# Ledger of designs, part 6: VH-VL binders against q66k79r27to160

Target 1, 134 residues: q66k79r27to160
Amino acid sequence: NPAGECHRPPAADSATCVDLQLRTCSDAAYNHTTFPNLLQHRSWEVVEASSEYILLSVLHQLLEGQCNPDLRLLGCAVLAPRCEGGWVRRPCRHICEGLREVCQPAFDAIDMAWPYFLDCHRYFTREDEGCYDP

## First folded at step 4 (VH-VL)

Design A20 (framework fv_sotevtamab)
Fold by ESMFold2-Fast, scan of step 4:
Structure A20 (fold): chain C 134 residues (1-134), chain A 123 residues (1-123), chain B 112 residues (1-112)
Amino acid sequence: as target 1 above (134 residues)
Amino acid sequence: QVQLVQSGAEVKKPGATVKISCKVSGGTFSSYAMHWVQQAPGKGLEWMGRIIPIFGTAKYDPKFQGRVTITADTSTDTAYMELSSLRSEDTAVYYCARGDVYWFGEPYGMDVWGQGTLVTVSS
Amino acid sequence: DIVMTQSPDSLAVSLGERATINCKSSQSVLYSSNNKNYLAWYQQKPGQPPKLLIYWASTRESGVPDRFSGSGSGTDFTLTISSLQAEDVAVYYCQQYYSTPTFGQGTKLEQL
């Protein structure tokens, strides 16, 4: 445990926490993030130029309506993940799964699949593993 | 540090067309809205329109619609504003401004502005 | 379209004194889903482009001095400069971005 803690949270990775500077994520429930992010982007410039950020931006615009605000915060959990006390934190899988269910009709209407980088089993974890609500 | 650099001052005759460029450096271009704002001498700010470069879609204020064309070149990170059928009333400083990463988040206004381009329409 | 009206048109304030500028929108710019007012304030000095001071009615832009503050909700908004400095002499504009962007007519702030 490099941070000197007696117990590492099961779903947390050791990280150097920096201030959350991405303006579109300013209403997230946390103020610190880390690089590399969960997609292995190393800086804000890389995040904003990424295919994942561009795809999320397109989906945000196309799905404007019922499920849209929560989709942005879910994306922030992956692109600018929560960092606390030297550990990167994983968001709750059940939040991702619930949002996917609510958004399903909207995705079907535009004939698009749920994004792979937001696959609820990739970067999200269970409550018993210390997840947080994004 | 993001900067918007506009092309230089123009002097045009009535009926001519002017095309102003706005180059973005030091930051992201494609996913931001690029706005154009007119300011006549001694007057306030008037929104003309905007383009979202990744979509290639422009929106215009009805006052300028039909005479204004806003375009973007994502290969050079440059937005353009073309105003046709120039009149003396079009004499103004024209600003480009970056705003609203709004498909990824909530709009927050126009955070970075170009230095402005003076267009003078005279005989 | 939403009409933005500022008051006063011009204001003279002594150095160190408080300056208050008001802005009214013809309809609410409060977005109910996130409880944010889509209202910004800009400062423009002669020969310079506008500079963003405040967004979401009360959130100060990075690098803007804390003497600048925004308040209000719905249709009535205020920009306050708690203690005027010489460099604050400028024209101030409010702007809504709830719909197609519109600016107020501007308030010219002069040193008394």
Scores: ipSAE 0.007, ipTM 0.544, lowest interface PAE 10.6, mean pLDDT 82

Design A3 (framework fv_sotevtamab)
Fold by ESMFold2-Fast, scan of step 4:
Structure A3 (fold): chain C 134 residues (1-134), chain A 124 residues (1-124), chain B 112 residues (1-112)
Amino acid sequence: as target 1 above (134 residues)
Amino acid sequence: QVQLVQSGAEVKKPGATVKISCKVSGGTFSSYAMHWVQQAPGKGLEWMGRIIPIFGTAKYDPKFQGRVTITADTSTDTAYMELSSLRSEDTAVYYCARGSDYYWFGEDYGMDVWGQGTLVTVSS
Amino acid sequence: DIVMTQSPDSLAVSLGERATINCKSSQSVLYSSNNKNYLAWYQQKPGQPPKLLIYWASTRESGVPDRFSGSGSGTDFTLTISSLQAEDVAVYYCQQYYSTPTFGQGTKLEQL
């Protein structure tokens, strides 16, 4: 994709884009991802065996209401991040923060903490850094 | 041998609500997905939604979201599908079916056991 | 959503002859982690609910005659009836369960 090399987007890391094949993320707004993902998993087999993927799958089943499917799509932004034009993209921190607020009562109801891998300050970035809405 | 038995035929007026039951016997209910499928006269099959009874979590096709509610009662091994704001185009046979949930971490497969179907006629 | 397209819409086959029904998905239903195709085939006779024939694209459901076979991977799938029997006259549906379940439009199989 030579056109993707014209100029580097802010805060973007170069990446090799591959087809998005994780079935949990099949309804994401994009069709390509990359490895390693934001958690440094090197393949989709490693992702599916990860505690983060298993936790996301369990939470998707247990949580009902406004944060579903948004919580799953937020997880997909970390486990199978958007890749376009040879660059990996980071999702917007404010989307994470807003969803955490909406989902908090549901998490409290099942006596669970917000997942560490979805800590809004870890893998999410600001709008002025070129983030996207997952 | 697992059997799904649905409630009987219904005739409703436009704007009414219908609630159909699907009772499971002879096998596991709680951990399998219970699906609902619509088939209009002379037409194909359309997935409406499903519930996993053990979690109480329902998922719906966007086409039916807002009008369909799927629930389960694990004490009676019965799943329910409620469709509101009925229109003439909702006239159809409604099937319940037991199958896999594609988000479950166990083995996934198709819908292996089906109910006999419930005819819902919506007429003015 | 994944769109399932069957071909032909209808076909007529003589008793004892081979019948083939095709199914195409708008995107791959092969899950590379477990190397399984999330595709099922159903048979529906008039006045009856659908009956599962094949799951994982090629695995026959218990009690289904061996004249029924499924093949294909990714986006292109085929249901084959090696030798048509009278009781096989029905509408056949493919269905993906890779994501939110969707069915093909159906193929009506008639006896010639």
Scores: ipSAE 0.000, ipTM 0.539, lowest interface PAE 12.0, mean pLDDT 84

Design A4 (framework fv_sotevtamab)
Fold by ESMFold2-Fast, scan of step 4:
Structure A4 (fold): chain C 134 residues (1-134), chain A 126 residues (1-126), chain B 112 residues (1-112)
Amino acid sequence: as target 1 above (134 residues)
Amino acid sequence: QVQLVQSGAEVKKPGATVKISCKVSGGTFSSYAMHWVQQAPGKGLEWMGRIIPIFGTAKYDPKFQGRVTITADTSTDTAYMELSSLRSEDTAVYYCARGSGDYYWFGEDYYGMDVWGQGTLVTVSS
Amino acid sequence: DIVMTQSPDSLAVSLGERATINCKSSQSVLYSSNNKNYLAWYQQKPGQPPKLLIYWASTRESGVPDRFSGSGSGTDFTLTISSLQAEDVAVYYCQQYYSTPTFGQGTKLEQL
């Protein structure tokens, strides 16, 4: 936000809950998502072709042990966010922060930075703001 | 421009229940937090609680827990605050206020209460 | 609860002079992951609802005059009015939103 200026959030184009069809996200605790997702992808084809989805798939293959299932579900919260009653719910920031801390050695080992699209301050919110555990 | 319009002044007896409405116009209701704040005569501001209508989640300050109920009707863009077991010390102006962050998919961090209702005076007299 | 304490309780300042109001939190309201202070300042005139002036400790709300500025980090915060005008006579409140929202007790600013 520029200093001294409040930006109105971008207008939502359409927010219909649809079945969660990404195979990567089949383990999520919810069955419905929507488009656009938090990255402004407007369809499954766009998501699957995105650099973020490709990166998540690569990380799933490179990172073993404690990071693998949780990192995948965290990515799903952004790429295929939980949709209830036509509204998108934001995942909990503390889950993102805890996972980043746990995963730091694994990312260091493969000489990679934590992905920007999973930056814990961007798409994640607090528990008292209605967040959910992905 | 977003405006919040509250229901009119109320006079209640001790032990009664009061329900105040706050209607939102000129902007989005469902995806913003709707807060309620109490201000006793000549005193400061006390947060009572809030609701985020799309999540159906209400949170209350422990001081008011058990006596306050905050609800929302998304079909009429109206938030409500109900305070039961009224005492003389509940005499106050009650404000509704909208939080600044949109909880829909834009996911902005809440940073303050940027739009306020005009206030509703509740007088509890014996 | 995070307790917010303002000082002074009341302040009288001449027109054109600087007014300074302080606010202390009982614990840090700085969130290290995004480096933001979860602190706001409000102005309340008699018979009116509060008006948001400053958020994130130092960001001025749209339409608020340049003479209002916020500073500080962690637990110690300041609201400054660089050159007092007659319309600035009001009660000022700090408020944290790091946890369950709490307000300071208020500082009454009067014209000397």
Scores: ipSAE 0.006, ipTM 0.595, lowest interface PAE 11.4, mean pLDDT 83

Design A5 (framework fv_sotevtamab)
Fold by ESMFold2-Fast, scan of step 4:
Structure A5 (fold): chain C 134 residues (1-134), chain A 122 residues (1-122), chain B 112 residues (1-112)
Amino acid sequence: as target 1 above (134 residues)
Amino acid sequence: QVQLVQSGAEVKKPGATVKISCKVSGGTFSSYAMHWVQQAPGKGLEWMGRIIPIFGTAKYDPKFQGRVTITADTSTDTAYMELSSLRSEDTAVYYCARGDYYWFGEYGMDVWGQGTLVTVSS
Amino acid sequence: DIVMTQSPDSLAVSLGERATINCKSSQSVLYSSNNKNYLAWYQQKPGQPPKLLIYWASTRESGVPDRFSGSGSGTDFTLTISSLQAEDVAVYYCQQYYSTPTFGQGTKLEQL
C-alpha cells in the first residue's frame, strides 16, 4: 500500500513541522506538530470545528480529574501529533490501553463509550517501533 | 478588556430564594467556566460551583448541592446563581469569576465580577 | 474534598523584606501525566474581588510584578514576595483546581 493509504503518518522526509498553536495542547511534552494531522485535518480551523475536538470538550466537562488531563493529552497526540526532525511521531499503544482501563469506570458512569478516534489500534504504535509517551 | 458585571445587592427573608446575574462583556463567554464564590463577612473564599455555558453543565461543591443552581444564557452572555432556602449564615458577598476552561483544565479564575451583597434578615 | 491549609494565619513584614506564605493540600494536586500542579494564588484587598497572581503553582499571571513567585509541588506550596511594597498588604489565598475547587483559609499580610 502507498504510504498515504496506510493508517500511518507520512514517511520521515515528507512531514513539515509547525508550531503547536492549540492552547488545549500547550502542556504537551512537545511544541511542534504537523498538518495533516492523524485524522487528515489540514488546519487549526478544521481541528477546532471537528466532531473529535468537540467530543473531547464534552468528555472534559463530564469526567473529573482522574482521567481528564491524560485523556486530553492522548487526544492531542492524534489531533496535534508530535513532529520532530521532519517526521511525525506516533504515541504508544500501551499508554492508550492503560488509560482506557483506568477510565472505564468513569465512562461507564456517564454511559459513554471510549471514543472511536482514540481506538488504541488506529493511531498508536508499539515501543519497538519508536513510540513516545504523550 | 473583558468585564463581569453582577446584579445589585439583595435583602431577603429566611426561607426565600435569591437569583444573582453575572453578565460578560468584551470577551468570550461560552467556552469559559463561570464560577460562583461565596465570602461571608470577615471570612475566606468558598467555591459554590461553576457552569461551562456551551454545554450547560454545572458542577457544585457538596456543601451547596441541593440549594444552589447555576445556569447560563449564551444568547445574552449571562450566568446566574440561584440559592434557595436562605438562612442568616448565607449573608455574604457573592462573586462570579471566569476560569480559562478550553477543555484542557481550569487554571484559576482570571476575571472577577464586582461582587453582590446578599443580606438575609428577618 | 481536598482541604487546603495555609500558614501562618497572619504575617507582619517590613517594607523591602521577604514575605513567605505556605499552603498545604490534604492530597497531591500534581497530575503525573502532565507534571502540572493544579494550584493558584490570589490577592484580595479590602472591598475588592480577589486577583489572580499565580497559576500552575509557579506561572505568574500577566501584569503581576516579578517580586511575586510561586514554588512547590505535590502537597506543599509557597508564595514568596521578594521585597514587600506597601500595596502588597492584603489577604492571600491558595486554591486547588485538581478536583472541585477549594481555597485555603487565607493569610493576612500586614506591614510591620
Scores: ipSAE 0.006, ipTM 0.559, lowest interface PAE 9.6, mean pLDDT 82

Design A6 (framework fv_sotevtamab)
Fold by ESMFold2-Fast, scan of step 4:
Structure A6 (fold): chain C 134 residues (1-134), chain A 124 residues (1-124), chain B 112 residues (1-112)
Amino acid sequence: as target 1 above (134 residues)
Amino acid sequence: QVQLVQSGAEVKKPGATVKISCKVSGGTFSSYAMHWVQQAPGKGLEWMGRIIPIFGTAKYDPKFQGRVTITADTSTDTAYMELSSLRSEDTAVYYCARGDYYWFGEDYYGMDVWGQGTLVTVSS
Amino acid sequence: DIVMTQSPDSLAVSLGERATINCKSSQSVLYSSNNKNYLAWYQQKPGQPPKLLIYWASTRESGVPDRFSGSGSGTDFTLTISSLQAEDVAVYYCQQYYSTPTFGQGTKLEQL
């Protein structure tokens, strides 16, 4: 995050929904997503090559039993966001905050910071703004 | 280009507290971890701790935990290291260093930019 | 903590000759999921702060001469200077960043 200012991605509620093809996210509660994703990745090839996706895949295994398994699904909400009826949906910030609290000791144990793409104030929204539980 | 500028040399008595500053100029402060490293005269490098300025979260080596406090002021792009209950064996050069270790982008690696060092002398 | 051990403690090499410094970690610093070794090498000249030379065991930092190279994986690492120059006289440190950062004790490189 550059120069101490919070990154604000453009508001994008309207979207073209495509089939969810990301293997790590195949057990998500939804089966459609969109491109660009919330990180502005434009295709599956870009997502799979990204450090965010690699980290998400690895963290699920490293933190197994030490942290809520929903951490992987939280990452999926950013990398392959839920798309319904032509609308991209943002996950709930309070879910992110709760998972960070539960998972912080496990991240500390491996000397790793909470990932920037899971920053609860960046890609997540409030309940009164129509968020969903990933 | 990015520079880390540390405060000047300090002379302290045993039992005193020292606070060293490290100002980041010409680059991003919040996207990096700020580390503190101790080097006693004629000795090697010893990691003391780090802070992630955007979160305000500090982590310390157990050897220094309880005596060291690392803080950051994002309004002035400055990290601080405070060491209390000083002993003669704390006489050392203290370095701040920036680590691209914190963000899960493609490039996180070791400490790429270092301050010039601050000599702290503890004597009666 | 991961303990880093360097060998030798000191090394004297003639100008133009090859210098080799070894570093061993008490446990693997290879992250199996991205196949990266979380190991860096630093150069420290008298009166100066350390300078990053190599990261991810073998990637040269921008501006570092190509005579410097890093190799190895897992627990055993090597820094090589293919042809020693006078300005390379320094103490060299390896450092892991797989967990809480730890440094080797340093290798003093002198001109023979």
Scores: ipSAE 0.005, ipTM 0.520, lowest interface PAE 12.9, mean pLDDT 81

Design A7 (framework fv_sotevtamab)
Fold by ESMFold2-Fast, scan of step 4:
Structure A7 (fold): chain C 134 residues (1-134), chain A 123 residues (1-123), chain B 112 residues (1-112)
Amino acid sequence: as target 1 above (134 residues)
Amino acid sequence: QVQLVQSGAEVKKPGATVKISCKVSGGTFSSYAMHWVQQAPGKGLEWMGRIIPIFGTAKYDPKFQGRVTITADTSTDTAYMELSSLRSEDTAVYYCARGDYSWFGEDYGMDVWGQGTLVTVSS
Amino acid sequence: DIVMTQSPDSLAVSLGERATINCKSSQSVLYSSNNKNYLAWYQQKPGQPPKLLIYWASTRESGVPDRFSGSGSGTDFTLTISSLQAEDVAVYYCQQYYSTPTFGQGTKLEQL
């Protein structure tokens, strides 16, 4: 869409889009991401060595049920954010809030807090600001 | 670039135990699955098991009936495979391989492989 | 427990011609929730470790030439080499990672 190429979505940050190469996120609904990611990691090596990536792997082992698969995609939205037409897209805050509500009993059961980097008020935005469903 | 470097060839007698190391350099170790694959002479590839170092949890193929133990040392970025009660049929090249870890499955394709370690079991 | 069966066991193809290798799983390796097939293809040359070519049934690994492609879904998969090069002579293995990983028996590709 040539007309769409010049339109900047609300609440989007300008960026250079690169191919999404993190295999854990290869089933995401998009094929391009950017560096630095939302956590200011500058490369795949930094992402994979990060405490955030390691924490997602630990949570996968400990959590079951409806919380598990959606939490991974939410993590991917922060660690390998969607990049389109030169803009970083932020995932929807309400998706994060809904998932946190569903996951809270499971986190409580393992005596673990919701991850700070998935705090719904930090890297997520509202529908009226052009968010996407990860 | 990430590389997996395995320990050298071993010659063992039946009933012995062998322990092979696989050191990861130039890339991430802890959050990847580290697999071990056996290839007997003239045969195909057989998965033995894997460990995810950050969890310390290993999974094994039932065919080895508790003879295989896979461990990891995150301080040295090294995975180990120990095979006990060796028999002549265990003569093979043993590979370590790195695979990504996914919430929908434990592993993606094994993207980086070690050079292989020949283990010969003979009287 | 998923058995992987390749066909043929071996084939000979002339340089520049198409090579086709098939792989069948005893159970579906398609995960319905993400619509992905947990199927990989590897190339192994004598004296070397296997090299990953394709994952997710059809996604080509970085650095793998465009002549390699994977297709199929569920239980039936195909690896295609559109125009055989001399360096492609090798044994090819399919592998599922939907459950405990299992490999096919291998297909030996030779130059005719």
Scores: ipSAE 0.006, ipTM 0.560, lowest interface PAE 10.1, mean pLDDT 83

Design A8 (framework fv_sotevtamab)
Fold by ESMFold2-Fast, scan of step 4:
Structure A8 (fold): chain C 134 residues (1-134), chain A 123 residues (1-123), chain B 112 residues (1-112)
Amino acid sequence: as target 1 above (134 residues)
Amino acid sequence: QVQLVQSGAEVKKPGATVKISCKVSGGTFSSYAMHWVQQAPGKGLEWMGRIIPIFGTAKYDPKFQGRVTITADTSTDTAYMELSSLRSEDTAVYYCARGDYYWFGDDYGMDVWGQGTLVTVSS
Amino acid sequence: DIVMTQSPDSLAVSLGERATINCKSSQSVLYSSNNKNYLAWYQQKPGQPPKLLIYWASTRESGVPDRFSGSGSGTDFTLTISSLQAEDVAVYYCQQYYSTPTFGQGTKLEQL
């Protein structure tokens, strides 16, 4: 309804919030997520079978904890995004950019580019648009 | 039930190269780290290196760097360890082991081990 | 690299009695961001591969008897067997995986 829509937060998409059941993200600062996630995966089963989820898990091993848990939490913000009050919340772009800078030498060492599904410009938003720190 | 099956015992002359296989059955191969560990007779465990098959990238302990090559074939779920320029002190049991759960935050030690492969280096 | 030192080198314990094995790392294996100690314990019996007992210093691997427990944080760790059984006679190794993996020299546990 129109009356309810007037309170939509900046940079938030309308969503149905569900319990966060993705075990990998159990230590996130929130307890609710939504589907589709930011990569348009429709369910937790689809997420767990995805190349993105598997790659994120493997990157943890290759970086030997250099970006963990920061890289994992960044991935959770995309694969199991924060949902509150019926709105999906986007994580802060500057957090993504900062982590990419810190992780760049480790990625270079294994001859890999920063993953496309963690594109700081595509899946993250600005502080003035109501982003959160994952 | 995940099982790691290694190739059989080898007898090699000094200066030769040995290549040991480790076949994974009953579970996921590509997204787990596959480690290789050396145990000389009556001695402790020494980590040699690891590979993550999905990337084909290996890391080695500096002590073995230059003599050891670890590879993986994701089509056959098999990891390999090749040790060159063999010396008598390379006589040991070599183990492959699966490490790290593929979910973030579930990292842990090497949970599944192969039966071991005895390599004897003698003239 | 991180050096792991175990004590004692060997230990003899009577059946039903408590066995304690210590492990010290040359630098902390506690990762401050997740508050986890990257420390594992293994059991190795003659002619067999090592068996994972404990990871993250205190988490018992599935199928490992309750008599085995791990404790400690940072640089000092302990493996405890509350009541020794005959099948527990083995060599025990600690291992860090905070950086390039390294093992302790091993502790041989024998029945007194």
Scores: ipSAE 0.000, ipTM 0.531, lowest interface PAE 12.1, mean pLDDT 82

Design A9 (framework fv_sotevtamab)
Fold by ESMFold2-Fast, scan of step 4:
Structure A9 (fold): chain C 134 residues (1-134), chain A 123 residues (1-123), chain B 112 residues (1-112)
Amino acid sequence: as target 1 above (134 residues)
Amino acid sequence: QVQLVQSGAEVKKPGATVKISCKVSGGTFSSYAMHWVQQAPGKGLEWMGRIIPIFGTAKYDPKFQGRVTITADTSTDTAYMELSSLRSEDTAVYYCARGDYYWFGESYGMDVWGQGTLVTVSS
Amino acid sequence: DIVMTQSPDSLAVSLGERATINCKSSQSVLYSSNNKNYLAWYQQKPGQPPKLLIYWASTRESGVPDRFSGSGSGTDFTLTISSLQAEDVAVYYCQQYYSTPTFGQGTKLEQL
């Protein structure tokens, strides 16, 4: 093993991983998350009181049966992000873009915009940057 | 560390109305469903209804619909259950319970429960 | 209306032995879109409120001992206590949350 430069995975931030305890995200593809989350919330209490969490709850009720239920899992990728091997992982942008496309008619029907905190260019990254499918 | 604290025991006459409170402390109130469950002496659990505080919307079991009213005050993190036209058969312990409703359109289960309020209805 | 039926109504099990409680729903509580069973199990001791043990048919609530396990899918569910402890003597309830919540009638578990 010659001495070399150590590289962390692309699009990953170092983090202390904790158990994913939020029941709403129990069907996520991962079991560990971190604080602060991608929105800089420091605890589950702060997440549950946030406007983003409330908005996702409202949207899930309004769009149930009319839009892809994966909207909840997409929200989980931001509010309870995947933490693996001491690094926070970012979800794939193409998954966000695909879901936005599928959901657009349903959002238009209720005269609502796609949530800003789920803007596909904010917390999502490319496949060649090491993204994961939420 | 979330706790649900209910109001104290009540003794009522048939035909009266009872109103029970359930105060949430140490955690989030508005983004959860607040359920009310009846347990008659020596019997099992019967779901009465729930409210989603942020929407102000309540749903009731048809068995109690018309007699039960569930409300919430988001400024005090308190849910209320009012049962009218009381009968001796309404003698029971009444529980409030928190359920995670919004994300799936239904509760994951009721993870935090109040201590219960005994309501005695006798002539 | 989904009717929940438990069996047996009561059972007695010796300390260290396995206890098995069954729960049947009148219709499936499996949601095909997420492949989850909308079923929970609760433990209730005299004078206390119910305590959530298991949700999604098989997921243990935080702090619940690993001797408790849930299994089953669709309409037939089982709660198993692999090695009965004295503190496990209680009434156990299954509950569906696929539609308007309904509980089973309860199973009283006693120490033999």
Scores: ipSAE 0.006, ipTM 0.549, lowest interface PAE 10.1, mean pLDDT 83

Design B1 (framework fv_sotevtamab)
Fold by ESMFold2-Fast, scan of step 4:
Structure B1 (fold): chain C 134 residues (1-134), chain A 124 residues (1-124), chain B 112 residues (1-112)
Amino acid sequence: as target 1 above (134 residues)
Amino acid sequence: QVQLVQSGAEVKKPGATVKISCKVSGGTFSSYAMHWVQQAPGKGLEWMGRIIPIFGTAKYDPKFQGRVTITADTSTDTAYMELSSLRSEDTAVYYCARGSDTYEFPFSYGMDVWGQGTLVTVSS
Amino acid sequence: DIVMTQSPDSLAVSLGERATINCKSSQSVLYSSNNKNYLAWYQQKPGQPPKLLIYWASTRESGVPDRFSGSGSGTDFTLTISSLQAEDVAVYYCQQYYSTPTFGQGTKLEQL
């Protein structure tokens, strides 16, 4: 970042930005992500083998037409988070909260809890902290 | 690196059932699609079906639906293909192949790792 | 289901010359949400399993020589070998994975 003109977003983690290559997240509104991701996965192979990514895949299949693509994009914000100017950006908590409320009946119908890695208070932040809409 | 090792050649009579195994070593098994492909002598490649082991979900080409059963054992990292009611035209090399498919199609790469093939001969 | 048609069925090319193999799908294999073509190319030598060369229509698999390249979008795709080597003599298959996977009939590449 150029000196004097660059602002570090509040609560942003310093990161090296790389091209977004996770297949299921290629339609995200951003082109760069980072490793480790918000779950501390260190590579694309680790993400794709993770229980969180597998769970997101299962939910995509089971909840087809209910919350997707919003649920998928929310998962992408954690597994392949937005990276800009050397800083990882955290998605907005209120978007997570709204989606959880909308998706709750669908989760209840399949007798499944909202995923822990998508807990709106873990990896999501407030607008005044510089969050983005995933 | 990642290797797929298939069971050995089989000779079967018409009407019999054959079950072929494909063991994955050196890499992730559960979250990748395991495909089965048939190649008759002098012919091209025909997709039979696939399973995503973690989901236990199999999909089949309609040509083989009802005769083929694809299963997976995540405790041994082994995929199986069972073909019943064998006919002479089922004589072929059968390949297992790994694809990077963590969602239903179209969220898949090509098939990046292949087994060595298993020759099944059906003759009376 | 999507039908894959390759042309030509067979091709003879001299060493060092360019080889071009075409593949046409009966419907688009371009997924609009991610702007990717769900198209792969494989090489198969006698007695061996197929080997993945190209995926996403133009992305070369690791370890594949850069003389191999894929191009095209939607329904019309091309595999190019810029300078044929003896070890490239094989049957080449295109394959779509946009829906239930289907292969082209294969193109047999021979040394002229």
Scores: ipSAE 0.005, ipTM 0.527, lowest interface PAE 12.7, mean pLDDT 81

